# Designs tried in a protein design chat: VHH binders against WHI2-like protein P4H10.16c. Part 17

Target 1, 295 residues: WHI2-like protein P4H10.16c, of Schizosaccharomyces pombe (q9p7d3)
Amino acid sequence: MSVITQAQEIPTVAANPDFNYEGDPIIIQLCDRDTVFELSRDQLLGLPESILMCLFPRGLLLDYEIQECQLTQRPLIFQTADFDPSLLQYILNYFQMAENRTANDEIALSPPPPSFPGKCGIILLKEDIEFFILPPISPTTNIAIEVSPNDLLKLKQRVAQRLLQQKKIFDCLHLENSTSEGSAEKNLVRMLCYSGFHEDDEWKRRIQEPHRACITSVTLTNLDFSADQGPVSDPEYFPVYHKLLLFWQKPARKCWWDSSTSITYNGIEFATWVRRVWTLELAVLGANTYETAAV
Below, E stands for the ipSAE of ESMFold2; O stands for the ipSAE of OpenDDE; V2 stands for 0.75 times the mean of E and O plus 0.25 times the DockQ between their complexes.

## First folded at step 8 (VHH; framework vhh_7aqx_2)

Design r01 (from p02 with K106Y; at its last look DockQ between E and O 0.44; V2 from the best seeds 0.00; counts 0 for: pae O 3.0 > 2)
Fold by OpenDDE, look of step 8:
Structure r01 (fold): chain B 295 residues (1-295), chain A 125 residues (1-125)
Amino acid sequence: as target 1 above (295 residues)
Amino acid sequence: QVQLQESGGGLVQAGGSLRLSCTTSGFTFSKYAFSWFRQAPGEEREFVGAISWSGGRTDYADSVKGRFTISRDNAKNTFYLQMNSLKTEDTAVYYCAARTYYVSGYTYPSEYDYWGQGTQVTVSS
C-alpha cells in the first residue's frame, strides 16, 4: 500500500508578510520553456504549492527579487524549471476564472463550512507517470531479446499513446478488484468524490513529456461537499472537509506501481511497468496565504 | 451575456492600412487577455497576435510582426488591431478572442473562452 506523504512545510515561494504595496499590481513575467506568462505577484503567490514546487524547485525569494529588479530597473522576469506550459496555462486559467466568478457573485457558492478559511476552494489532482518497457527473455537462450533503438522508441510511443487514451482519473485504481469496501483506494475515491470529483471524471489535461517516457496529468475542481451527506447517526462519521483541509498548501503524494500494461510487438509480448505518483492539494481563494501558517 | 464584436474590416489596397476594433461586453474587460485570429478561405484559423491583461506584453505571429500592432482601451472595453503594410496574403476573416488575464506563448484557438463573429479583410493587389 502506497504511503501518502506530505511534502515540505516551507513555502517554495517566499514572500514578505510585511510587504505592503498599495500601488498598481506588480506584474511578473514568468518564462516557462518557450512560453511567457504575465501575472501579478498575488496571482503567483496564489498558485498551489505543488505547482510552485515544480516551477521553482530551488525556491524563490519573490519579494527580494522584486526589490532587486526595482533597484536595478530590470524587468520582473522569472525563469521556471521545466514544466509543460499547457498545463500551467490550464491551471492559471482555472484560477483566474474562479476569481472572476467569485468577484462577480456568479457562483452560488454553498456556504463554506465554518472552519473554511476562504471563499472558494479548488482541489488540484496531478498524476506523474513514468513507464518502463522490459524485453522478454528468450526461453531458448535465456537472454533478453534484443530490440533495436528504433523499435524501442516505437514501443515507448505505443505505450505512451495507450496511456494518453486512458482519460478516466480513477480507472488506474482498479476498484473492481478491491474486495473490501474499506480499501485505501476506495476511501481515496470516496474522499475525492465527496469533495467535488465525480467517479467518471476525466483528466482535464494529459500530456506526454518531451523526450521522456513520462505522462503528466492535471485536473482541477471546485470544492463541493454537497455529496458528503454521511449518516449523521454514525458516530464515526467524519466530514471529508476536515481531511481535505489538511492538504491546504500542503500537498499529499501517493506513489504506486502498476504492471497491468503489456504491449505486443511483432508477435512478442513486452511487459510494461508504470510508476504512478499522485499529488493532491487544496487551494483556497480569498484567504491570506499567511493565515495558513497558523493552522 | 458575453459579446465580442469586430468592426473596421473592409477592402484595402496592398500597402495600405486598416484598424480593426473589438468591442466587448458581459465580462470584466480588465481581467482578460485578448487575441486576434484570422482565417483565409480553405485555410485553418491562425494566430495573429495577443495582448496581456495589463497591456504590458504583446505577441505577434512572425508573418505580421513589425506590421501589426495590438492595443487595448479598458475604459472603452475595446481592443484594437492596427494593420499596416497590408499584403494580399493578409486577406482573411479576422476574429477577436478573449481568455483569462495572462498571455501565453501558446496560441491555440481552443485556449480562448470567447470569440467574435469575425470581420472580413480583403487586400487587393
Scores: ipSAE 0.028, ipTM 0.454, lowest interface PAE 3.0, mean pLDDT 84
Fold by ESMFold2, look of step 8:
Structure r01 (fold): chain B 295 residues (1-295), chain A 125 residues (1-125)
Amino acid sequence: as target 1 above (295 residues)
Amino acid sequence: QVQLQESGGGLVQAGGSLRLSCTTSGFTFSKYAFSWFRQAPGEEREFVGAISWSGGRTDYADSVKGRFTISRDNAKNTFYLQMNSLKTEDTAVYYCAARTYYVSGYTYPSEYDYWGQGTQVTVSS
C-alpha cells in the first residue's frame, strides 16, 4: 500500500546558476500567507527542490521574471502556494547557517570522502499527515454513531494533539525485528541511521496546519560520513551516501495509510485513519557543475 | 572576520531621546538585514525591532512602536536605533544583530548569526 516515487526531472525554479546580474542586488520578496521573506536569487535557488515544489507547484521561470522586473523597474514579488511560514523560516535559516559554516569553518563538519561531489550534505525528511476520525458503526442501525458538533471538534483537537506528541520520527513505520530485511521501510531507516540519524530521533519541527486536520513535520540534519557502520569487509557494500545521492535534487516520496492509532473519548473508542506522506531529499553544498560530452 | 559594534549608549532622563549606532565590518553591509534586541538584568533578550535587507520594511515590538525608529545607511556601513520618549522600563543593554535574509514580524535571537557586544542604555526618573 505504501509507494515511493521520485519527483520530475527538471527543476521547479528555472534559473541558470552561472548567470550573473550586473547592478543593484536582486531582492526577491516572497509572500507566504501573511509573512514576507526577503532573500537573494542564490538563497532561493539554494532551497531543497522538494520545498521549491511546495512554494511554486506550477514552477517559476526565475531569470525571466528578474529580467522583466529589471525592464519595468518593478519589485520582484511572488505569492507562494500555501506553505507554513515557520517551516520555511526553519529551512531557510538552516541552509543559510550551513553555508556560513562551510565558508568559514572547515572543522565543524565530518570530512566527506573524495567521491562525494561537494563539501557537505544536508538530509531533508518531511512528513505530511492528513487524519480522519471513524465513528464506530452501530450494530443495530448499521450506521455510524452520532457525534455532536462540539464533541467532534474536541475529538479532532485531541487526535491532533496526540499526533503532535508522537515526536519520534521512525515510530510510525512500526518496524519489528521480524520485519523483512528487504522491506523498503527497514532499508530507509537503516540508510538514515547510517547517515547521521538515530532511531530515537524526534522531529525538529512538527506543526498542525491552521483549522485543518493536517500535520506537517520537518527535520534537517547534516550528512555524517562517520556514522556509516556498514560491513566494511563486504566488497559489495557501498557506503550509504551513494544511495543518498540518488535523491540529490530529486526528492523521493513515500505514501501510506496508517490505522494503528485509536483514541478514547467519553468512553467510546474511535479509530483514526492517517494518511502519511514522507519526502526525502539530499542537498549538497559546495558542489560544482561539470560539463559532459554532448549527445 | 565579521564584527558588529554598538555605540551611543548612556544615561538619559525619562522622556528624553538617544540614538544608537551599530557599525559593521567583515561583510557586505548592503546584503544584510539587521535587528536590535535588548536585555534587562536577569531577563532574556527581547526583540526591539528589525529593518529589512532592502531597507523598505521595519518591524517593532509593541512596547516601543511609535517611539523607536530603525534606519540604515549603506554608505556609512551603519545601522541606527532612534529612541524617543524614553521610559525607565527601556533601561537595558542593547544589542545589534545581523543575518543574510529578512522575515517580517517578530524574530528570535536564535535566528541571528552575528552579534555586537552591547551598549548600556539607562533611563533615570
Scores: ipSAE 0.538, ipTM 0.810, lowest interface PAE 1.6, mean pLDDT 82
ESMFold2 (binder alone), look of step 8: mean pLDDT 80; pTM 0.831

Design r02 (from p02 with S110Y; at its last look DockQ between E and O 0.01; V2 from the best seeds 0.00; counts 0 for: pae O 13.7 > 2, placed apart)
Fold by ESMFold2, look of step 8:
Structure r02 (fold): chain B 295 residues (1-295), chain A 125 residues (1-125)
Amino acid sequence: as target 1 above (295 residues)
Amino acid sequence: QVQLQESGGGLVQAGGSLRLSCTTSGFTFSKYAFSWFRQAPGEEREFVGAISWSGGRTDYADSVKGRFTISRDNAKNTFYLQMNSLKTEDTAVYYCAARTYYVSGKTYPYEYDYWGQGTQVTVSS
C-alpha cells in the first residue's frame, strides 16, 4: 500500500527471543469477549503484528508479565480488546496446521529458497469496514427525518447484507483507481497473484460485528515460491517474495471512504458511508520474531 | 511419533456407567488441549466435550451435560471421559483428539491435529 503508513517499528507485544523458561509449559489465557483461549508464549508472539495490534492496542510487555506472574503466583491472564473470537481461532488454527506441516516437511508448495528467513511464509489479508447511515434532512422541517429504532435496525441489516455479499478480496481496491496500469493497488494485486492468490479469491472469513456497524474479513494463505524460481544466471533478478518481506511484521494499510453509496428504504434514499481499511502482512514461520525484512 | 489410544469401551446396560481413557505418547502431554467426539452409525462425528490445556476449564455438549465428566492426569499422560446414566442414544464410536491451543465452547473435528482410532460404546435395553 503506497500511500498509507505501515506499522511502527516497535512490536505491540514486547518479548525477549532468548528467554528460556524451564519447568512446565507457560500457559497464557486470553479473554476475548465470552471466549477464553489458552496458548503458548511462542503462539502468541507468532501472531501477525496487525492481529496483535487488535488484541493489545496499548501494547503488552509479555516476558515481564510472565516473570511477574511466576514471582507473585498470579494467573497469567490477559483481557484482549474487542476482537471477534472466531477470527482469532481461524488464525490460531491456520498457524497450528502450518507449523505441523513444516515440522514434518509436508509442504504442498515449492520449498523456500535459502535466502528466505524462515521455513514458511503466511500472507495475511484483512479488511475492516465501518458503515454509517445518514438520514436525509427534511425540506419542510430542516431536521433529519425521524426513523424508528426498529426501522433503523432493519436498514442497518440491509446495508450489512449488501456489504457481506461483496466477497471477493480484491474488488474494492479498484474503486478509487482512475488509471489502469499505474496504480499501486493494481501492482500489489499482481504481486499477490504471483504469490498464491487468484484475482477472484473470496474472503475465507467475513463477519459482521454483533454490536457495531462493522464487518471484518480475514484470509490467510501460504506464500507460494514457485513463481520466484528465476534464472540463477541473472544477478539482477529480484524474486517477488523479497518484495513481500517488506511487510514482515510491518503491516501495510490503505484507508478510504466510499461516500457515494446510498440505499432506499420505504421510498426514502439514505446516504450510506463506508470506511474501509485493507491490510497486508507477511508472517514468517520458523524465524526470529524481532527480525525485520532485508529487502 | 504422536499416538493417541482410547480404551475402556464396551457393552453396558442403560442407566449404567463407563469410563473411557485416552493415553498419549510421542508429545509433551501438558502442551495440549483435548476433546472427546463420538460418531453413531450413519451420522457425522459430534462434539462430546473438551478439557483445557490448563485443566481448569471443561466444555460439554448439551446432550451429555450433567452425565459426563472430563478430566486429565498429566502425570499419567492420560485424559478421561466418565460417563454416567448412559442412554441407548449414547451408543457410538468415541474418539479422543488433541490440538496445541484451547478455545472455550463447542469445537469441531477440523480443529484437531491428532486422533485416536476410536473405541466402541454400546448401550443396550
Scores: ipSAE 0.568, ipTM 0.823, lowest interface PAE 1.3, mean pLDDT 81
Fold by OpenDDE, look of step 8:
Structure r02 (fold): chain B 295 residues (1-295), chain A 125 residues (1-125)
Amino acid sequence: as target 1 above (295 residues)
Amino acid sequence: QVQLQESGGGLVQAGGSLRLSCTTSGFTFSKYAFSWFRQAPGEEREFVGAISWSGGRTDYADSVKGRFTISRDNAKNTFYLQMNSLKTEDTAVYYCAARTYYVSGKTYPYEYDYWGQGTQVTVSS
């Protein structure tokens, strides 16, 4: 049963609320594989929790580390866990652009509802795919067909390519209404579509992980509640964004299996099982850290 | 098991009134918004109206606005469609539907989680 679970409220990157730095922005260097990213302390803290969890799975006492670096006159360099640098670049760029637009009041989107805690919302949707290829059992010998390591690699590559070509975000969630599980998934799609996504949206980034039968995809979008707008003056109006706000810095995850993929190699059909893990998170720009606790 | 069951349909003369009921079970009624749809022979299923969780907000199709009213009774796990000043063009199978969120304006069938089996409403001239 694929259950949507929310991650615990403990921040991955911990900041000291008493940390007061007067002066130029503190610039941090993130080393991600062979790539170095520069960002400010505030930019780092403003990243989605789900991304921070990927970058710092063991957590980070950010302000403590900053203080230590300052005391020792060491550069502010942090090593991240394995994360595709192109994904990180995409995320950082997107947030930077959003911040710039917000600062310049150039947000073309409908103004957020009065109860919205920030000036701008960004939805992060991430998919992690792990796929497995199962050899068929010979009907004559009742033994699994042996596949050479090289052939298996080729098969995996082929499956990966197929998955990489599947660019539409919501195609994998087309389930019938007859099941409670299907209903939950449909609700998710609907919620997202009323929040800024479109049914035909594609993954903005979709990459194969190195040396693994895994594919990671990410898309970011600005909140757009135009489709769910009602009279703001109606106190009984309950738009879908209230549900979305539950994901503010509290990523939700959904995991399920898909067995619809098969591959044929040399006339033999192989079953492919695909595990999908979705992560959904709302980031809000311009919200005070104190307001996060109230949601 | 989730169930939605329509009742109250039947034959009525033009200008008459009917009250449809949708009784629900298998889910927390107060957490759902509800809608009515109808489908005439040879036509697509069309939006009739919707009601929010609290009942404080309702939306109606232009074709039924002013004639139809949707209400809900949380204590009875039932919501209603009061149809007044019925017209021959109102003849259709009427369906009740449920979803976990409310959106204003016209909605489409694919936006709903659960459906009733439908009840026939026939308006004669």
Scores: ipSAE 0.000, ipTM 0.237, lowest interface PAE 13.7, mean pLDDT 83
ESMFold2 (binder alone), look of step 8: mean pLDDT 82; pTM 0.836

Design r03 (from p02 with K31Y; at its last look DockQ between E and O 0.47; V2 from the best seeds 0.00; counts 0 for: pae O 4.0 > 2)
Fold by OpenDDE, look of step 8:
Structure r03 (fold): chain B 295 residues (1-295), chain A 125 residues (1-125)
Amino acid sequence: as target 1 above (295 residues)
Amino acid sequence: QVQLQESGGGLVQAGGSLRLSCTTSGFTFSYYAFSWFRQAPGEEREFVGAISWSGGRTDYADSVKGRFTISRDNAKNTFYLQMNSLKTEDTAVYYCAARTYYVSGKTYPSEYDYWGQGTQVTVSS
């Protein structure tokens, strides 16, 4: 059973809360590969921690950098680590739209949980897949079959394509094989479905990483507890929102291996091992980052 | 309700200039990027150019680089497409569009949330 681990307690992007920038928003140029994003300081700080960790794995002293740029009259340009720009675009757009809807009272948690610190919650679910192809062992020589680099590339591409076609989020959890309704996987799915996901939901973005045998997928959803109408007798009826609040700016990760995938190439069967890493995080709109310390 | 309205289209001779305007309203937040697209008869809608919400960055299609300029006036909630050295191949319906956040480079119509009704630009030989 894969252990859910909570990542770093220290914000990746550090800001000074006392910096009251009265006036025009501070504009930041975010360079991600060949793409430049333009966003405000507040928008950057509002991104999920798990995404910020991907963008700035070494951390960022944002206000320090801003001050330095102002002093030196340099543009506010930050280089990110390697992250797919299409994923980032999806995330940024989603948050912006959520903010807009919230401002127009179009998104309201009904009924709002009494202890919910913000106007709107967004759940981020991310999957990182790394896959490995194992050559078969010749029964005659007891040596692994030699695969040419070109063939290996083709094999990897085929596996990648197969994974890219797997669009449903929850298919990988093999819920059909779970004999117990109380399995960790079923509980996870239940929690997510009570929070705004649907059992048949698909990854909104799923991309192959360049030059790596990796697939990255992301789906964002608004918190919706309308489905949480379970019987009061369900011990899990502790408002799912309490569990989710634990993931506010504190991403949870789950890692497991899947060995169920095989590919056939030129009549030879290759075993494929897939490592899956899920990241789950709750973002809250309209909540002051400082209130999280009290929970 | 968000609204985009184009104006300034018309007939112009090749080599001439035209300035299109897009008036915007109904935005709750200012962090929208604005773009111009065009669609010729029987052709797909194509990217012309974009400007960031701050106005600090612009991008253009290769076919219009050096000839077209996008600007914005925040006080008037209007952004512009200045078209110089117009060619017959520039004949199209021009659309203004808005999306969340600015992304450098060419963008696609499917990435935009809001659209104007379009304005006809005809360049005669």
Scores: ipSAE 0.029, ipTM 0.400, lowest interface PAE 4.0, mean pLDDT 83
Fold by ESMFold2, look of step 8:
Structure r03 (fold): chain B 295 residues (1-295), chain A 125 residues (1-125)
Amino acid sequence: as target 1 above (295 residues)
Amino acid sequence: QVQLQESGGGLVQAGGSLRLSCTTSGFTFSYYAFSWFRQAPGEEREFVGAISWSGGRTDYADSVKGRFTISRDNAKNTFYLQMNSLKTEDTAVYYCAARTYYVSGKTYPSEYDYWGQGTQVTVSS
């Protein structure tokens, strides 16, 4: 079975294992937005690596910056790259609710096996779309037709609405499958369906980004250990969570272009090019230490 | 066990003032952001306002902005809703709620970890 993997040698947000901080909140300012978040050091460090990459594309030496702010008596305010605040809020709320359940010793529907490194697994799936509209070449002038800024805006809105209607998480992966059952994309979807997804699941959040031709989608779900009923026909079968642990803090991603789409506006056909980035990551709540997680 | 308890509700004349308190126990108060919500009969819980973890940021629903003030006292593990210039449409059960992070702006009941039992506020004409 082939999978999409991505090596990540250095965590995006660097923490000092000897540093202990339980003071003022970490304040996150999203680039060029009015929205502010306040969260704990542990909440920030506990975000999925794929999300931390979006927030801090050049990395963050968190504990160094905390110590510098303490020394100079400055507030712990960190600016991030732009990120949709509703998506960050969805993620933080999901983790809050999951941590509350594990902290209250609530009975899990599918308790983790003893070999699992924590109390709960959370699977993150994310899709990032960027799309482009290309004016056609005029047959009479041999140059691209001129499109007013207002018409271009309307075209972008129509393309975005069409893409937003493609709500099913896995549909974009199936278009690149061969007829072979062994294709990497097909095997990935099968693995996830053993883990608590259904093949027809829809994105829990699917947002058109302001000021750009971008759509971002995120779904979080609990890893369901009982959903993996190993096939009796495969004596070497391993539970799927072993395979998912490969993505713990090491997101896998697939990037591709879709050039087959066109849209008609006022009798003119426009080519639409779509770049997709699809991301899989496992988060583990209640792991021993982050040094243990790095093993 | 984590507990939130509202107090200070009651009957008040229109134009009057009332102060609600939410006393907390079973968690470290300074690690939480707090909000007030209210619910009139037959309605969903409505956001009233929030106060940040640090206490330096507050958010209010448009319907109460300028009339209501939220504050917190970390030494007493209590946060407050000062309600001035009360109107009959402010009549509702008021709930305090807590979550482990703060985000600025309007928030929704599904975003909160812990809730009080509510206190009735009735504003007479």
Scores: ipSAE 0.470, ipTM 0.784, lowest interface PAE 2.1, mean pLDDT 81
ESMFold2 (binder alone), look of step 8: mean pLDDT 81; pTM 0.835

Design r04 (from p02 with T100I; at its last look DockQ between E and O 0.01; V2 from the best seeds 0.00; counts 0 for: pae E 5.4 > 2, placed apart)
Fold by OpenDDE, look of step 8:
Formats: structure tokens, C-alpha cells, sequence
Structure r04 (fold): chain B 295 residues (1-295), chain A 125 residues (1-125)
């Protein structure tokens, strides 16, 4: 059973709380591969920590860089690490849309949790897949069957295609095979479904990483606790949202292996091992990033 | 207030049919999966069947497969257990239950968030 570990408490993108800029919004150009994104300082700071970690694995002193750029009259351009631009675009668009909605419509969380620090919550779920193909051992020679590099590439491509066709988020948890009461996987699904996910939800983005046997998937959803009514008769009912709030700007990760995928090539069966890493994070709109330190 | 209420239970002869209803209130019906359980005297509560939120998936215990059918009506916030070809061994208190997700296979009572009070079904020889 893979232990859910919480990632680092230190913000990847550090802002100065005393940074006072009077004027037009500070606009940042973010260069990701061959794509340039334009976003405000606040938009950048509002991104999930897990995404910021991907973009800036070495950290970023944002306000320091802004000041330096202003002093030197250099354009405010940041280079990110390698991250799929389509994923980033999806994330940015989603947050922008959410912000617009909150500005226009008091999207009241129904019911709003009393301790909820913002107007709107967004759940980020990310999956990173790494898969390996193992050649079988010949029963006659007791040696691993040799596969040409070209054939191996084809096999990897086939596996990737299969994985890309797996669109449903929760299918990989194999809940139907659970023989234990109160399995961790079931509890996870329960928590997510009470928080805004649906059991049949699909990955909104699922892409193969270039030149790697890796697949990255992302889905965002708005918090919805409308189903989390709890037993009215239980005064000690602990709402699911309390658990989810633990993931506010503190991404949780779960890692496990799956060997359920096999491929046949030229009559030979190859075993495939898939490592899955899930990242779960809650982002809150309208909450001062600085208030997270107090929770 | 969340409420699940079973109805339609009673006495029936072996080989007969009965339809149970579970009427719900106090939560968003369309978001939940539903299940039927039963408990005979001196026995543990056992899974009878389940239906997904969409109604597109159903699962049944082997003992009732082919004889029982679960359906739902979102407009009425009600789901049903149609029991055909009833046997004496089907005699039990039947409970309806709700949870936010659907899983095929073996389910446990502890996995459900809401329960009805139960309705007695007695099948006579």
C-alpha cells in the first residue's frame, strides 16, 4: 500500500510579503519550451504548488527578480523547466475562468465550509506514468529474448497508445478487486467524489512526454461539497472537506506499480510494468497566499 | 435531513414476485450509487445488489442474479428492487443504502454513508 506523502512546506515561488507595487499589474512572460505565456504576478503565485514545482524545480525568488528587472530595465521573462505547454495552457485557462466566475457570480460553495479561506476552491489531480517493458526469458536458452531497438520503440509506442486510451481517472485503482473493508483506494475515491469529482470523470489532458516512456495527465475540478451532508443525526460527523483542506498548497503524492498491462509482439508476450504517481492539491481563489502560513 | 425509507415488503409465496422501493430525501439523489442489502435472522447482513449513479451499471450477488433487478428513478428520488422467483431463503429484512461512488464486486456495509430502516420480506413455502 503506497503511503501518501506530503510534499515540501516551503513555497517554490517565494514572494515578499512587503512587496508593495503601486501601479499597473506586473506582467510576466513565462517561456515554456517554445511557447511564451503571459500572466500577472498574482496569477503566477496563484498556481498550484505542485505545478510551480514542475515549472521551477530550483525555486524562484519572484519579487527579487521583478525588482532586478525593473532596475535594469530588462524584460520580465522567466524560463521554466521542461513542461508540456498544452498542460500549462489548460491550467492557466482553467484558473482564469474560475477567477472570472468568482468575480461575476458569488459562486457560493454550497454549503460553504465555515473555515474555508476563499471564495472558490480548485482541486488539481495529476498523474505521472512511467512504464517499462520487460522481455521474456526464452525457455530454451534461459536468456532474455533480444529485441531490436526499433522493435522496442514500437512496443513502447503501443503501450503508450494503450495508456492514452485509458481516459477514466479512477479505473487504474482497480476498486473491483479490493477484498478488504475500508481500502485506501476506496477511501480516496470517496473523498474525491464528495469534494467535486465524479466516479466517471476522465482526464482532461493526457499526453505522452516526448522521447520518454512517460505519460502525464491532469484534471482540474471545482470544489463541490453539496453531497457532503453527513449523517444529520451524528453531531460528531467530520466533513470530508476538512481532509481536503490539508492539501491546500500542500500537495500529496501517492505512488504505486501496476503490472496489468501486457503486450504481444510476434507471438511473444511482453510484461509491462507501470509506475503511477498521483499528485493531489487544493488551490483556493481569493485567499491571500500569505494566510496559508497561518493554517 | 437525510432519509432513506424502504417500502413494498411483506409476505409472498415461493415463486412469487415483490417490488421494493427506497425513497430518499435530504441529498442530491443523482450523485449517489445505491445498494440493497438483506439480513436474515441470525445471519450477517449481505450484499444483494447495486446500481450506479447513471443506472448504467448494476451488480448482483450470485444468489439473486437473474432473479432480482435494481433500477432507479431520478425524478422521484427513488430506486427499486424487483424480486422475481422468490425463494424461502430470500426471507430477510431488506435495507437500502447510499454512497457517493459505485464499485463492482464485494461491498461492505461500512462503505455506505446512508441507510434505511429496513423492510421485512417473508417468503413462505
Amino acid sequence: as target 1 above (295 residues)
Amino acid sequence: QVQLQESGGGLVQAGGSLRLSCTTSGFTFSKYAFSWFRQAPGEEREFVGAISWSGGRTDYADSVKGRFTISRDNAKNTFYLQMNSLKTEDTAVYYCAARIYYVSGKTYPSEYDYWGQGTQVTVSS
Scores: ipSAE 0.420, ipTM 0.746, lowest interface PAE 1.4, mean pLDDT 87
Fold by ESMFold2, look of step 8:
Structure r04 (fold): chain B 295 residues (1-295), chain A 125 residues (1-125)
Amino acid sequence: as target 1 above (295 residues)
Amino acid sequence: QVQLQESGGGLVQAGGSLRLSCTTSGFTFSKYAFSWFRQAPGEEREFVGAISWSGGRTDYADSVKGRFTISRDNAKNTFYLQMNSLKTEDTAVYYCAARIYYVSGKTYPSEYDYWGQGTQVTVSS
């Protein structure tokens, strides 16, 4: 019983495209835990909406803050919400390298078709895990067995390590040859594999959050326009990237519970419940601002 | 064409000082954060320190804290490494590097877009 939702209609970081800032670049400092990032306005605005929602869950009036900074000549500093800095750095580096390649027309395999609203597409897939350990019910008392707090801590550590080692992106969907062709999960994997993913891909980043029973994973990949050419003879063929454009600046979420993982500790089998949230978003580089995202 | 060129290396006695310079061209200097790395023979490139866009934040490896100082001069498109109280283990080829954003703390060579050619620093006992 997964739940799929799409994000809000209003951008998390508000910016006025009509503002023209002259002179040296505006320097923005983001404080993410104990790590400081210095970014330009364009670098911040270029981050995926789903990531901006993680960094600024209350929103940010960026151009208002810039104008106040210019009036007072104070540093432009924002404290982000809690987000792993190594993940933010991975995302920033990926987008900056892609911007450089796009600016130099270095898109290697094939150009996007004319109906694509930009020069390059980047797919963001993110997984947020929260896990729980449930003691088994005694068949004689119908009451959960008692586990010491110290043993529970050790069990949580072992579960976390097992989950971290499950690096293949799609394994958690438990797809089989017998899975219905109309399955939402099977269609999602098919769409992603036609777009640049491979069935056995591993998460590029997978980290355990400090002091929490949480694991966060992120993969970025380039949209591969050559992978879904369609049949030559089908005039009604609808390329997969059109489906991905639904998520351009409008991330989709899939939330579900996965109880397929269990672990044995001291001869007792414990069920492990895993709450998973996937976030899917398309970023478009070199977009024409007069074009609509949904066709 | 983006170019970074180190200078100021050479031979110095232990306990002495050197000042390295990294002169840049082919990009807008004020848009970049800079770092120094060093590589001793048979070793991997090691982070030495970094300076932010604004010049207001610097980071240093533990091995050089208090002895080395990074600064920048936007008018000359140049940034510097002042090395004091030099030790024989500071002997290495020193590289300057640039990237288009700044992140605090230790950084790694794979995170940098542009590199200089290196300058040799030799500290004699």
Scores: ipSAE 0.180, ipTM 0.655, lowest interface PAE 5.4, mean pLDDT 81
ESMFold2 (binder alone), look of step 8: mean pLDDT 82; pTM 0.846

